# Ledger of designs, part 38: VH-VL binders against Protein LST7 (LST7)

Target 1, 242 residues: Protein LST7 (LST7), of Saccharomyces cerevisiae (p53237)
Amino acid sequence: MSSTVISLAHFCDKHGPRIISVTQSAEKGTLGEELLVPDYPTESYCESCLLQFPEESTRSMRCFIEDVPFITTQYSSIRYQLLNSIIKRAFSEETMIYDNMPFIFFDDLRGLNLVIGFKLYDENARGNERRYCFILTVDSRSHDDSMKMLSEHWNFIIGGFDKMIAYIKNIHKSEFLGKNKTVENNLETLNNNAFIGSYLRANKSKFGRNLVSLTDDKFLFVRIHKWNSFLLHTVMNENKLP
Below, E stands for the ipSAE of ESMFold2; O stands for the ipSAE of OpenDDE; V2 stands for 0.75 times the mean of E and O plus 0.25 times the DockQ between their complexes.

## First folded at step 15 (VH-VL; framework fv_anetumab)

Design j6 (from c2 with light chain D97Y; at its last look DockQ between E and O 0.63; V2 from the best seeds 0.69)
Fold by OpenDDE, look of step 15:
Structure j6 (fold): chain C 242 residues (1-242), chain A 119 residues (1-119), chain B 111 residues (1-111)
Amino acid sequence: as target 1 above (242 residues)
Amino acid sequence: QVELVQSGAEVKKPGESLKISCKGSGYRFTDYWIGWVRQAPGKGLEWMGIIYPGDSDTRYSPSFQGQVTISADKSISTAYLQWSSLKASDTAMYYCARQPYEFGWFDPWGQGTLVTVSS
Amino acid sequence: DIALTQPASVSGSPGQSITISCTGTSSDVGTYNYVSWYQQHPGKAPKLMIYEVSKRPSGVSNRFSGSKSGNTASLTISGLQAEDEADYYCSSYTDSYTLVVFGGGTKLTVL
């Protein structure tokens, strides 16, 4: 099992920090069935938390790159507690910047984590914004090796995340403008504004919205899966961490 | 103004059942969690559990799991804490409080409900 | 019972600054910025004073401030006033048990 994982998380208006998706790799030559999640009640997830694939019955996605299986699920069946702890810490950091600025933290329990946050404007959210982050987790006790790997692949990793975030922001903007023709000049300003404590304001009717809804891209999580798989495969092939 | 108003003081005997209430106003009741906190006489605050009135999602402290039931009626913006069988050790002030998200901070607080259980 | 550690009591004179500590573990205060502080006057309900370690709610005096170092969060009250005499409780999320925990409380006396 790969020690490296990529997660997408968000700050849910209901639940706080929550995982939306986890992409993991299994051993070469296997099917990676151990990474699949069992059937679970979806009622425990609000609309904003949902991982949605084009086929509604599909809860996981698998692909193979050079005989290595990559699996994306709502959560990790093996590392659920660990990843949950990681995302909670990520969103608890006051210094977290939502402008694609990388944030790194590490400890003996949670390994090395690279976090890149971003925001999307949504009038149906508290504070009129949805908060997200991508997280690269290296679950290794060797911090030196983890840091070395990260350093060697820094531009590639950061570039990958930046492209994903840019894509999401662009399609979100397009969807938003399609519905609101008069707000074109304010969207960029709204997305770049720092969290100013308006998160608790409830001036309008608020409800949950997931990323598929926000972007009007039913294939969004398929794309994310493919990007994550490619990113993990590239990083793992060049530097196998023990 | 956001406010939580709790039901009045209760005097009960051991073995009796009890249900106390917390009514929210000044905000969308279904969009925030309601937590319950116990404070025994002269003691500190104890987290009991929380409920999301929008869908009745409920979380309990391990210490209170199975000991109490937390519920809500969103039609009247009211949360409840209930016992099937009270004990003397249940004598305490009980507070409800609003939470912005699961396991977040408490603001505002209700005025508290004093429950006295004695033979 | 799982609780955060606070001093039982602290005291200060009017105009002075005092600090109340709240010590947890790496599974709560040490790892997360989910520490909140509550003021409770005798016979009254608790009031939120600080949330997320250092953020102050609207209406709370700027004399109250919060910080964290290691596994210890701190509430500082500057320019101490008679009205500040109360019990103070810290609270935090803990991932070990997936619950909210409170400190034992600190009685602040204004001399």
Scores: ipSAE 0.780, ipTM 0.882, lowest interface PAE 0.7, mean pLDDT 87
Fold by ESMFold2, look of step 15:
Structure j6 (fold): chain C 242 residues (1-242), chain A 119 residues (1-119), chain B 111 residues (1-111)
Amino acid sequence: as target 1 above (242 residues)
Amino acid sequence: QVELVQSGAEVKKPGESLKISCKGSGYRFTDYWIGWVRQAPGKGLEWMGIIYPGDSDTRYSPSFQGQVTISADKSISTAYLQWSSLKASDTAMYYCARQPYEFGWFDPWGQGTLVTVSS
Amino acid sequence: DIALTQPASVSGSPGQSITISCTGTSSDVGTYNYVSWYQQHPGKAPKLMIYEVSKRPSGVSNRFSGSKSGNTASLTISGLQAEDEADYYCSSYTDSYTLVVFGGGTKLTVL
């Protein structure tokens, strides 16, 4: 009945809250082509804000589960303004403390939103941290109907997000320790103060990092697409009229 | 330690051009937005626009679009506010201020540049 | 552009607590928690006192606190002192193209 979407967003050092990806479904039996966004301008996006699939030209990902298409894109022409407002509110909520504990907000304009924030360490980010959240949005006109759907799937949704976040944090930790160990090993090997000093200063330059880079996983957004598609499919099937 | 130092007061005639400056120190200039805020004599604060010196990404309030130019030179950690043709109504105090993201709070503020435009 | 509504003036005696209101809409203060407060003494630049509704930057006295309820944000100054006499402005993110909107300002007089 009501549209349900899952978004991944971050708090960009330059832009503040920005959406990275949104996963949506289309009608069963269709190809969902109206949700595909294959070509759009990215001049205003920094590297940390972009959705990045393994193929450089790919802007959307589509899969099918039981003949239902699920599409992940960065820009949703149908819901862009709504999702933009949702993430700006989500990152401003007083209960957003990036500890993997979920919180909920609802209003008549933005629907019901379940939010889970998390952080990744990055020495190239302001404050040495990059902040993210996953958001499940139920665009229902009724608070009670949306809460009923959410409560019926609570453990499944929260468990799914927790597993996704744990995966991301784990592979990020592995990438960080590998990269940091290499720098420290190079420091021990070189052992020349003038050259070492120049090298360390050059490596302290700030730059935006994509989540793919932070995890060294070029398929990360494909995995997120598949996780989110599965979550949405399960939630949608439980709420359909028999 | 973080400081914004603005250029000195200006007295100009209508129709003249003007470029005022805002120099940042004590932080990485390319990592923060610089916003410009106008305060007419005895009046409140008005947001004019912002620039991100790292890539020159610039946004203007609709009230000021096309009336001023905001620019930056990251090599000398300096942002600029420029008029091609001043009007008497441009008489005001102009502040620059640092913003942590495109709609973030203002901290610190420059000391202000008083611009007086009169015949 | 839309301005946030503040009382034109407030007054209090030394040692009192005083509150300055900042009323917006659901398109700014009511929905988002990006409210900040600035103190401006005559002839000086504004100074950030509160950001993100209730947070104090380093060096600002804990006599200053912020809160919001519905569409109204509030700055509270406890233990009022003579040096608190100044103009106070609120600001907020707004859904409009303007990005940041200021209130009209409130003159605080210490009696």
Scores: ipSAE 0.650, ipTM 0.840, lowest interface PAE 1.5, mean pLDDT 84
ESMFold2 (binder alone), look of step 15: mean pLDDT 93; pTM 0.951

## First folded at step 16 (VH-VL; framework fv_anetumab)

Design k1 (from j5 with heavy chain W105H; at its last look DockQ between E and O 0.77; V2 from the best seeds 0.78)
Fold by OpenDDE, look of step 16:
Structure k1 (fold): chain C 242 residues (1-242), chain A 119 residues (1-119), chain B 111 residues (1-111)
Amino acid sequence: as target 1 above (242 residues)
Amino acid sequence: QVELVQSGAEVKKPGESLKISCKGSGYPFTDYWIGWVRQAPGKGLEWMGIIYPGDSDTRYSPSFQGQVTISADKSISTAYLQWSSLKASDTAMYYCARQPYEFGHFDPWGQGTLVTVSS
Amino acid sequence: DIALTQPASVSGSPGQSITISCTGTSSDVGTYNYVSWYQQHPGKAPKLMIYEVSKRPSGVSNRFSGSKSGNTASLTISGLQAEDEADYYCSSYTDSDTLVVFGGGTKLTVL
C-alpha cells in the first residue's frame, strides 16, 4: 500500500473541513480491492461534499498504470481518521492561502503534507465562496525521506496541482460568466484572499453545490482521478517510501 | 439581528419529563447548527450536543448520549432539548447557541433556561 | 472527562494586561486552530470573544486577543477594565467523540 495519497478537500458550510476525494495506490499486480469502499448512504452527505462520477451509481474509480492500481474514493477506508485529521489541520492553518501558494506541515502522526488551496465564487455558498484544497500526503515517519521526495519532484508536483486548479478555475469561470456577466469583478476578489468574517455574514439561505455543478463538467472527478493517479505514479516510481 | 430565545425557567420533580426550546431569528435557521450546553450551578460549561435543523443531523456528547434528546422544528425555527425522566442532577442552566459548522464556535448564545429538579 | 485546563482564577488592576491560559492536548488545542474564548458575567449567558485562536467577532473590543503555542491557547486582555471581571471559558475542537470541549473556566477579578 502506497504511503503517498492525494486528497481533495473543501470547507463545507455545514460540516467544516471535509474530504471530497482520496486517490490511493495499491500494490502492483493487484486489483486494489481493499481500497474500495463499501456502499454507503449518500443521503447523509451534503451536495457540496459529494464525489460525483458520470454514472450515478459509481462511487469509486480505478485505473491501472504499469500494472499498479489507482483508486479514487470519497474517503479512505484505511486512512479515514488520518486524512480527516490532516484536512482539519490544513484548513485551520494561518498559512492556508488560496492563491496556489503551497504550504507544508509535518508531524509524526500525520506525516508530511503539501497543501494547495483555491477558492471558487458561488453566491449560493456562505460568504459567496467555496474553499478547496489539494493535499499530497506522505504517510511516513521519515521527515527527511519525505522532504527529499518532495524536493526532487517539487516542480512536477506543484506544476501538476497548478494545472488542475487552473483547469477547475477556468471552467468554473466560464460557467459563471456564462450565467452572470456582471460579476466578473467578484472572481478577482476571491483571488485576493480578503476573507475577514465573511463566513458569518451570510444572511440568505444557502445550499450546497458540488464541483461538477460549479464547473458544469460531469467528468471533473474523472479528470482529477487521472491527474492524481499520474502524479502519484510518477512520484512513486522514483521514490518508494516505506 | 441574530438572536436565540429560549423558553422560561422550569421547576420539576424527579421522574418527570421536560422539553425546553430555543428559537432562532435573524438568520437562516436551517443553515446553522444549534448546540446545547449545560452549566450546573457554580460549575463550568458542558457540551451536550448539536443539531443541524436543515436535515436534523444530530450529534451527542458521549456523556449525554441516551440521556437527552435533541430535536428541531425548522418550520418554526426552533430547537429542543428534552428529558424523558428528569433527575436531581439535571438541575442546571441550559444554553443553546448557534454554530456555523459542526465543531465551530458558538455565537450567539441564548439567554439560558434554568431547570430545577427537586423532590 | 475530557476538559481543557484553565487556571481557576486570575487577577489584575485596571489598565494592566492579563493572560488566561487554556491547555489541551495534541488531539485538540495542540493540533487545530479551533479554539474559542467566551466571557460570562454572573447570571448572564456566555459571549464569544475570540474564535479560531485569534479572530475577534464584530463588536468585541480589540483589548481582547488570542494566541496559541504548543498545546496552550491564551487569551490576553489589555487595558483591563472593571467590566472585564467575569468568568472566561476556552473551548476547542477535539478528535474524540466529544466534538467540542470546554475548559474549566477562569474567574477574572479586577482589583
Scores: ipSAE 0.853, ipTM 0.916, lowest interface PAE 0.6, mean pLDDT 89
Fold by ESMFold2, look of step 16:
Parts: C-alpha cells; sequence; structure tokens
Structure k1 (fold): chain C 242 residues (1-242), chain A 119 residues (1-119), chain B 111 residues (1-111)
C-alpha cells in the first residue's frame, strides 16, 4: 500500500476544512478495489464539498499506470481520520496565504505534508473567495526518509501542483470573463494581492458552489485524477530507481 | 448592527418545560451557525451544541445530547434552546453566539438568558 | 474532548504586561490553530478578543495579542488598564465529537 497520497481540500463556508478528493495507489497487479468508496447518496452533501464525476453513479475514478491502480475518491476509507486531521491543520497554518507558495509540516502522527493553497473568486462565497489546497502526504514516521524523498522530487511535485492550479485558475477566469467582464479586477486581486472587503457591505446571502460549476468543466475531477495519478506514479517510480 | 437578542430571564420549577430564543439581525442568518453556551452561576463556559439554520443541521456536545433540543425558524431569524423537563441543575446563564463554521470562534454573543430552576 | 487548562487567577499592575496560558494536547492546541480568547466582565456576555491563535477582530485593542508554543496558547495583555479586569476563557477545536472546548477560565485582577 502506497505511503504517499494527494488530496484536494477547501475551506467550506459551512464546515471549515473539508476534503474534496483523495488520490492513492494500490498494490501493483491488483484492481485496488479495497480503496473504492461505498455507494452513497449525494443529495445530503454540501455542493461545494462534493467530488463530482460526469457520470452520476460514479463515486470513484480508477486508472492504471504500468499495472499500478490509482484511485480517486471523496475520502479514504482506510485513512479517513488521518487525512481529515491533516487538512484541518493545513488550513490553520500561518504560512497558508494562498499565493501558490508551498509549505511543509511534519509530526509523528500526521507524517510529512507538502501544501499549496490557492483562491478562486466567487461572489457567492464569504469574502468573495473560495480557498483550496493540494496536499501531498507522505504517511511515514521517518522524518529523515520523508524529507529525503521530498527534496529529491521538490521541483517536480511543486511544478506539478502549480500546473494544475494554473489550469484551474485559467478555466475559472475564462468562465467569469465569458459571463461578466466587470469582475476581471476582482480576479486579479485574488491572484496577486490580499483582498479585504467591508464586513458590513458583504452581509448578503451566500451559497456553496462546486469546482465543476466554477469552471464549467464537467470533466475537471477526471483531469485532476489523471494528473494526480501521474504525479504519484512518477514519485513512486523514481524513488525506487538506483 | 450584527446582533443576537435573547429572550428574557425565566424562573421555573423542576419538571416544567422551557423554550428560550435567540434572534439574529444585521447579517444573513441562514449562512452562519448558532451555538449555545451554558454558564452555571460562578462557573465557566460550556459549549452545548450548534445549529445551521439554513438546513437545520444540528450537533450536540455529548454532555448535552438528549437533555436539550436546539432548533431554528429561519423565516424569523430565530434559534431556540428547549427543555422538556427542567432540573434544578439547569440553573444557569445561557448564551447564544454566532460561529462562522462548525468549530469556529464565537462572535457576536447574545446578552444571555438567565434560567432559574427552584421551588 | 480534552479539557483546556488555565491558571485560576493572574494579577498585574496598571501599565504592566501579563500573560494568561491555555494548555491543551496534541489533539487540539498542539496541532491546530483554532484557538480563541474571550473576555467576560461580571454580568456581561463574553467578548471575542483573539481568534485563530493570534488574529484580532475589529475594535479590539492591539494591547491584546495571542501566540502559541507546543501545547500551550497564550494571551498577552500589555499596558494593563483597570477595565481589563475580567474573566478570560480560551477555546479550541478538538479531534472529538465535542468539536469545541473551553478552558476553565482565568480571573485577571488589576491591582
Amino acid sequence: as target 1 above (242 residues)
Amino acid sequence: QVELVQSGAEVKKPGESLKISCKGSGYPFTDYWIGWVRQAPGKGLEWMGIIYPGDSDTRYSPSFQGQVTISADKSISTAYLQWSSLKASDTAMYYCARQPYEFGHFDPWGQGTLVTVSS
Amino acid sequence: DIALTQPASVSGSPGQSITISCTGTSSDVGTYNYVSWYQQHPGKAPKLMIYEVSKRPSGVSNRFSGSKSGNTASLTISGLQAEDEADYYCSSYTDSDTLVVFGGGTKLTVL
């Protein structure tokens, strides 16, 4: 079982930190079925927190790279408590400033975690912004071994996350520019500068939105699945090379 | 501007029922949790539970599960705390407070409702 | 679901600085930065002074600051004034069904 996973999480206006998706691998040569999430109704889930694939009945996405299964689900049935603890810590770190600058934290319980936060403009969110992060988790008690792996793959991992974040920001920006060009200044503020609005003037009703809706891309989570699977496979494969 | 206004003090006897209220104003009431906090005379603060008025999602501290009911009427921006049968040990000040997410900080607080249970 | 420990009382003279501690565990204060501080004058509702360890809401004096180290969060009040005399409570997120727990409170006396 892989000790390395990639999560996508956000800070939900209702729930606080919540995981949207987790990508992990199973043993080479297996189908990875132990990682699949049981079928469950989605009507009770917060719209902004939901992992949404194009086919309504799909709760997991699976692919194979060199006979290794990679699976993306809403949560890990094996590591649920650990990953929830990790994202609650990640969003609480002072270095989470949503400027694509990575940060790391480690402890004996939560392992080594590399985090990159980003924001998307949304007038339906508190403060007109939705906050996200990608997290690479190395579930190992050996700080030295985890840091060695991370240092050897630093540019690759960070570059990979940066590319996916840039893709998401670009298609989100295109969706908003197609609807209303008057909001372009707000998108630039979210991407480059800190934004502080008047508390009293922002007291209008808000609601959650899915990333699929924010980007108008029903395949967004399939793309994230494939990219995260590629990143994990490369890290696993290169870490074993002599 | 943003305010939580609670119902007035109550003097009750053991075994009586009670429902106290907390009315929010100056903000989108359905977009924030309302938490209830108990303070016995001369004692500290205890978190009792929360409700999200937008969908009535309700969570209780294990210490209060089954002992009180938290509810809300979003049409009048009001949350409620109620007992079916009061005990003398329920004598306390009860505060409501707004929380930005399910474990967030409390701001603002209502003025409190003193409940006295004796006979 | 772990109680937060505060000293029962602290005291200081006007103009001095004081610090109130709030000690938890690795299941709360030690891991997460969801610590808040509340001031409560006699007969009044609590007032938020600090949230997320060190953030100050609008209208709260910069004489109030927060920090943490390890499993202990701290509220520091500088330039102590008579009106700072009150009870102070910390709170934190916990890894439990309780979600949020308060400390036992600290009575600050301004001598």
Scores: ipSAE 0.706, ipTM 0.866, lowest interface PAE 1.2, mean pLDDT 86
ESMFold2 (binder alone), look of step 16: mean pLDDT 93; pTM 0.950

Design k2 (from j5 with heavy chain Y32F; at its last look DockQ between E and O 0.58; V2 from the best seeds 0.60)
Fold by OpenDDE, look of step 16:
Structure k2 (fold): chain C 242 residues (1-242), chain A 119 residues (1-119), chain B 111 residues (1-111)
Amino acid sequence: as target 1 above (242 residues)
Amino acid sequence: QVELVQSGAEVKKPGESLKISCKGSGYPFTDFWIGWVRQAPGKGLEWMGIIYPGDSDTRYSPSFQGQVTISADKSISTAYLQWSSLKASDTAMYYCARQPYEFGWFDPWGQGTLVTVSS
Amino acid sequence: DIALTQPASVSGSPGQSITISCTGTSSDVGTYNYVSWYQQHPGKAPKLMIYEVSKRPSGVSNRFSGSKSGNTASLTISGLQAEDEADYYCSSYTDSDTLVVFGGGTKLTVL
């Protein structure tokens, strides 16, 4: 099992930091069945928290790159606690910037984590914004090795995340502008600004909203899966960490 | 203004059941958690649990799991804390408070409900 | 019972600055910036003074500030006033089966 994983997380208005998806790699030549999660009740998830694939019954996605299986699930059955801890920490960081500026943190328990945050405007969310982040986690106690890997693949990794985020933002913008032409000038500002106390100022009922809905892209998570898989595969082939 | 108003003081005997209430106003009741906090006389604050009135998702402190029941009626913007059988050790001030997310801060607080359990 | 550690009492004179510490572990205060501070006057409900380590709610005096270093969060009250005399509680998210934990409370006396 790869020590490197990529997660998409968001700050849920109800639940706080939550994982939306985790992309993991299994051992070459296997099917990676161990990474698949059992069926779980989705009723406990709000709309914002759900990983949604085009097929409604699909809860996970698998692909193979050079005989290596890559699997995306709602959560990691093996690393659930760790990843949740990572995400909670990521969203608690005051230095988290939502303009594609990455920040990194490391500790012996959580390994090395690269976080890139972004925001999407949504009037149905507290503060009129949905907060997300991509997290590349290197689950290794070797800081030096992890940093070396990141350093060597920095442009590739950052570029990859930037492209994904840009895509999400663009399609969201298109969807949003299609519905709300008058708010074009505020979209960028809203995406880049943090609103202090916005949760306490909610004056109207807010609803959960999935990224698929926000972007009107039913294949969004498929794309993310593919991007993450490719990214992981590339990084793993060049620098394997225990 | 956001406000939580709790039910009045209760005097009970051991073994009796009790249900106290917390009514929220001035905000979307279904969009925020309601937490319950116990404060025994002269003691500190103890987190008991929380409920999300929107879907009645409830979480308890291990210390209070099975000891109390937290519920909510979103139609009247009210949360409840109840005991099936009170003990003398349940004597305390009980506060409800709004919580923005599952492990967020509490603001505002209700005025508290004093529960006295004595023989 | 899992609790954050606070000094039982602190005191200061009017105009002085005092600090109340809240010490946890890496499973709570040390890792996450989900620390809150509450002021409680006798016979009254607690009031939120600081949230997320250092953020101040609207209406709270700028004399109140929060910080964190390591596993210890701190509430600082500058320009101490008589009305500041109260109990102060810290709280934090925890990695344990308890989502939120409170400190034992600190009695602040203004001399």
Scores: ipSAE 0.472, ipTM 0.810, lowest interface PAE 1.4, mean pLDDT 87
Fold by ESMFold2, look of step 16:
Structure k2 (fold): chain C 242 residues (1-242), chain A 119 residues (1-119), chain B 111 residues (1-111)
Amino acid sequence: as target 1 above (242 residues)
Amino acid sequence: QVELVQSGAEVKKPGESLKISCKGSGYPFTDFWIGWVRQAPGKGLEWMGIIYPGDSDTRYSPSFQGQVTISADKSISTAYLQWSSLKASDTAMYYCARQPYEFGWFDPWGQGTLVTVSS
Amino acid sequence: DIALTQPASVSGSPGQSITISCTGTSSDVGTYNYVSWYQQHPGKAPKLMIYEVSKRPSGVSNRFSGSKSGNTASLTISGLQAEDEADYYCSSYTDSDTLVVFGGGTKLTVL
C-alpha cells in the first residue's frame, strides 16, 4: 500500500475538524479490497461531514489507472486514527489562513503533510463561511526523505490542488449568485405558481450544509476522486513509489 | 447579551438525588455545546462532560461516566446535570459553560451552582 | 485528572510583567494549538482571557497575551494591575476521551 494519501477535510461547526474523504492506492494488479469500506448507516452523521456519491448505496469509489486501484472513502480502514490527528493539527496551525497558499508540517507520528485551505460562503454556517482543506500526507519515517519526495513534485501537487479548489469555488460562486438573483428576479414566477425549483430546494434542506449542496453538483465527489487518483498516480509513477 | 443562568445553591444529604439546571439566552442554544465543569472547595477545574442540545449528543469524561447524567430540553433552552445518589465528595461548585465545538474553549460561563452534601 | 502543569503561584508588583506557564505533552500542547486561558476572581466564575494559544476575545485587555513553545504555553500579563490578582487556569485539547483538560491553576498575587 502506498505511503501517500490525499484527504479532504473541513472544520465542522459541531465537531471541529472532520475528514470528508480519503483517496488511497493499493498494489498494482490487485483489486484493493482491503481499502473498501463496507456499507454502513449514515443517517446519524452530520450532513456537512458526509461523503456523498450520486448513488445512495455507494460508500466507496474505486478506479484503476494502469492496473493500479485507487479508492476513495470517508473512513480509512487502515489509517483512521492517524488521519484524524493530522486534521486536528492542520486546522490548528497558525499558517492555516485559507488563502490557497500551501503550508507543510512534519512530526514523527503524523509524517509530512502539505495543506491547502480554502473557504466557501454559507449563510447557514457559523461566521457565514465553511472552512476546508486538501492534505497530501506522506507517511514516512524521516523528515528528509519526505521533503525530498515533496520537493520533486511540489509544483505538480500544488497546481493540482489549486485547479480543484478553483473549480469548487467557481461552481459554488455560480450557485450562490444564481440562487440569490433567481429569487429576486423570479418573483413573477413564484406568483404564477411555477414551483418546481422551489420544491426541489425545499427537499434539499437536509443536505444544505453538504459540499454537494453548496455547489449543486451531485458528481462533485466523483470528480474529486478521479482528480486525486490522477494526482497520486502521477506522483507514484514519476517517483516510483512502492 | 449571551448568558447562562444556573439554578440556585443546594444543600443535600448523602443518598439524595439532585438535578441542577443551566438556562441559555441571547444566542442560538441548539447550535453550541454546553459543558459542565466541577470545582471542589479550594480546588481546580475538572471537565465533566458536554451535550449538544440540538440533537442531545452527549459525551462524558471517563472520570464521571456513570456518576452523573447530562441532559437538555431545547424547547426551554436548558441543560441539566443530575445525580441519582449524592455523596459527600460531590460537595463542589458546578459550572456550565458554552463551547463552540466539541473540544473548544469555554465562553461564557454560568454563575455556578454550589452543591453541599453533608449529614 | 490534570494533564497540564502550572506553577502553584506567581507574584509581581504593579506595572511589572509576569508570565504563567502551562506545560503539557506531545499529546496536547506540544502538537495542537487549542490552548485557552481563564481568569477566576474569588467567588466568581472563570472568564475566558485567551483562546487558540494567542487570540483575545473582545473586552479583554491587550495587556494579556499568549504564546507557545514546544510543550509549554504561556500567559503574559504586562503592566500588572491590582485587578489582575486572581487564579489562572489553562486548558487544552488532548488525544483522549476526555477531549479537554485543565491545568491545576496558578494564584497570581499583586504585591
Scores: ipSAE 0.744, ipTM 0.881, lowest interface PAE 1.0, mean pLDDT 85
ESMFold2 (binder alone), look of step 16: mean pLDDT 93; pTM 0.946

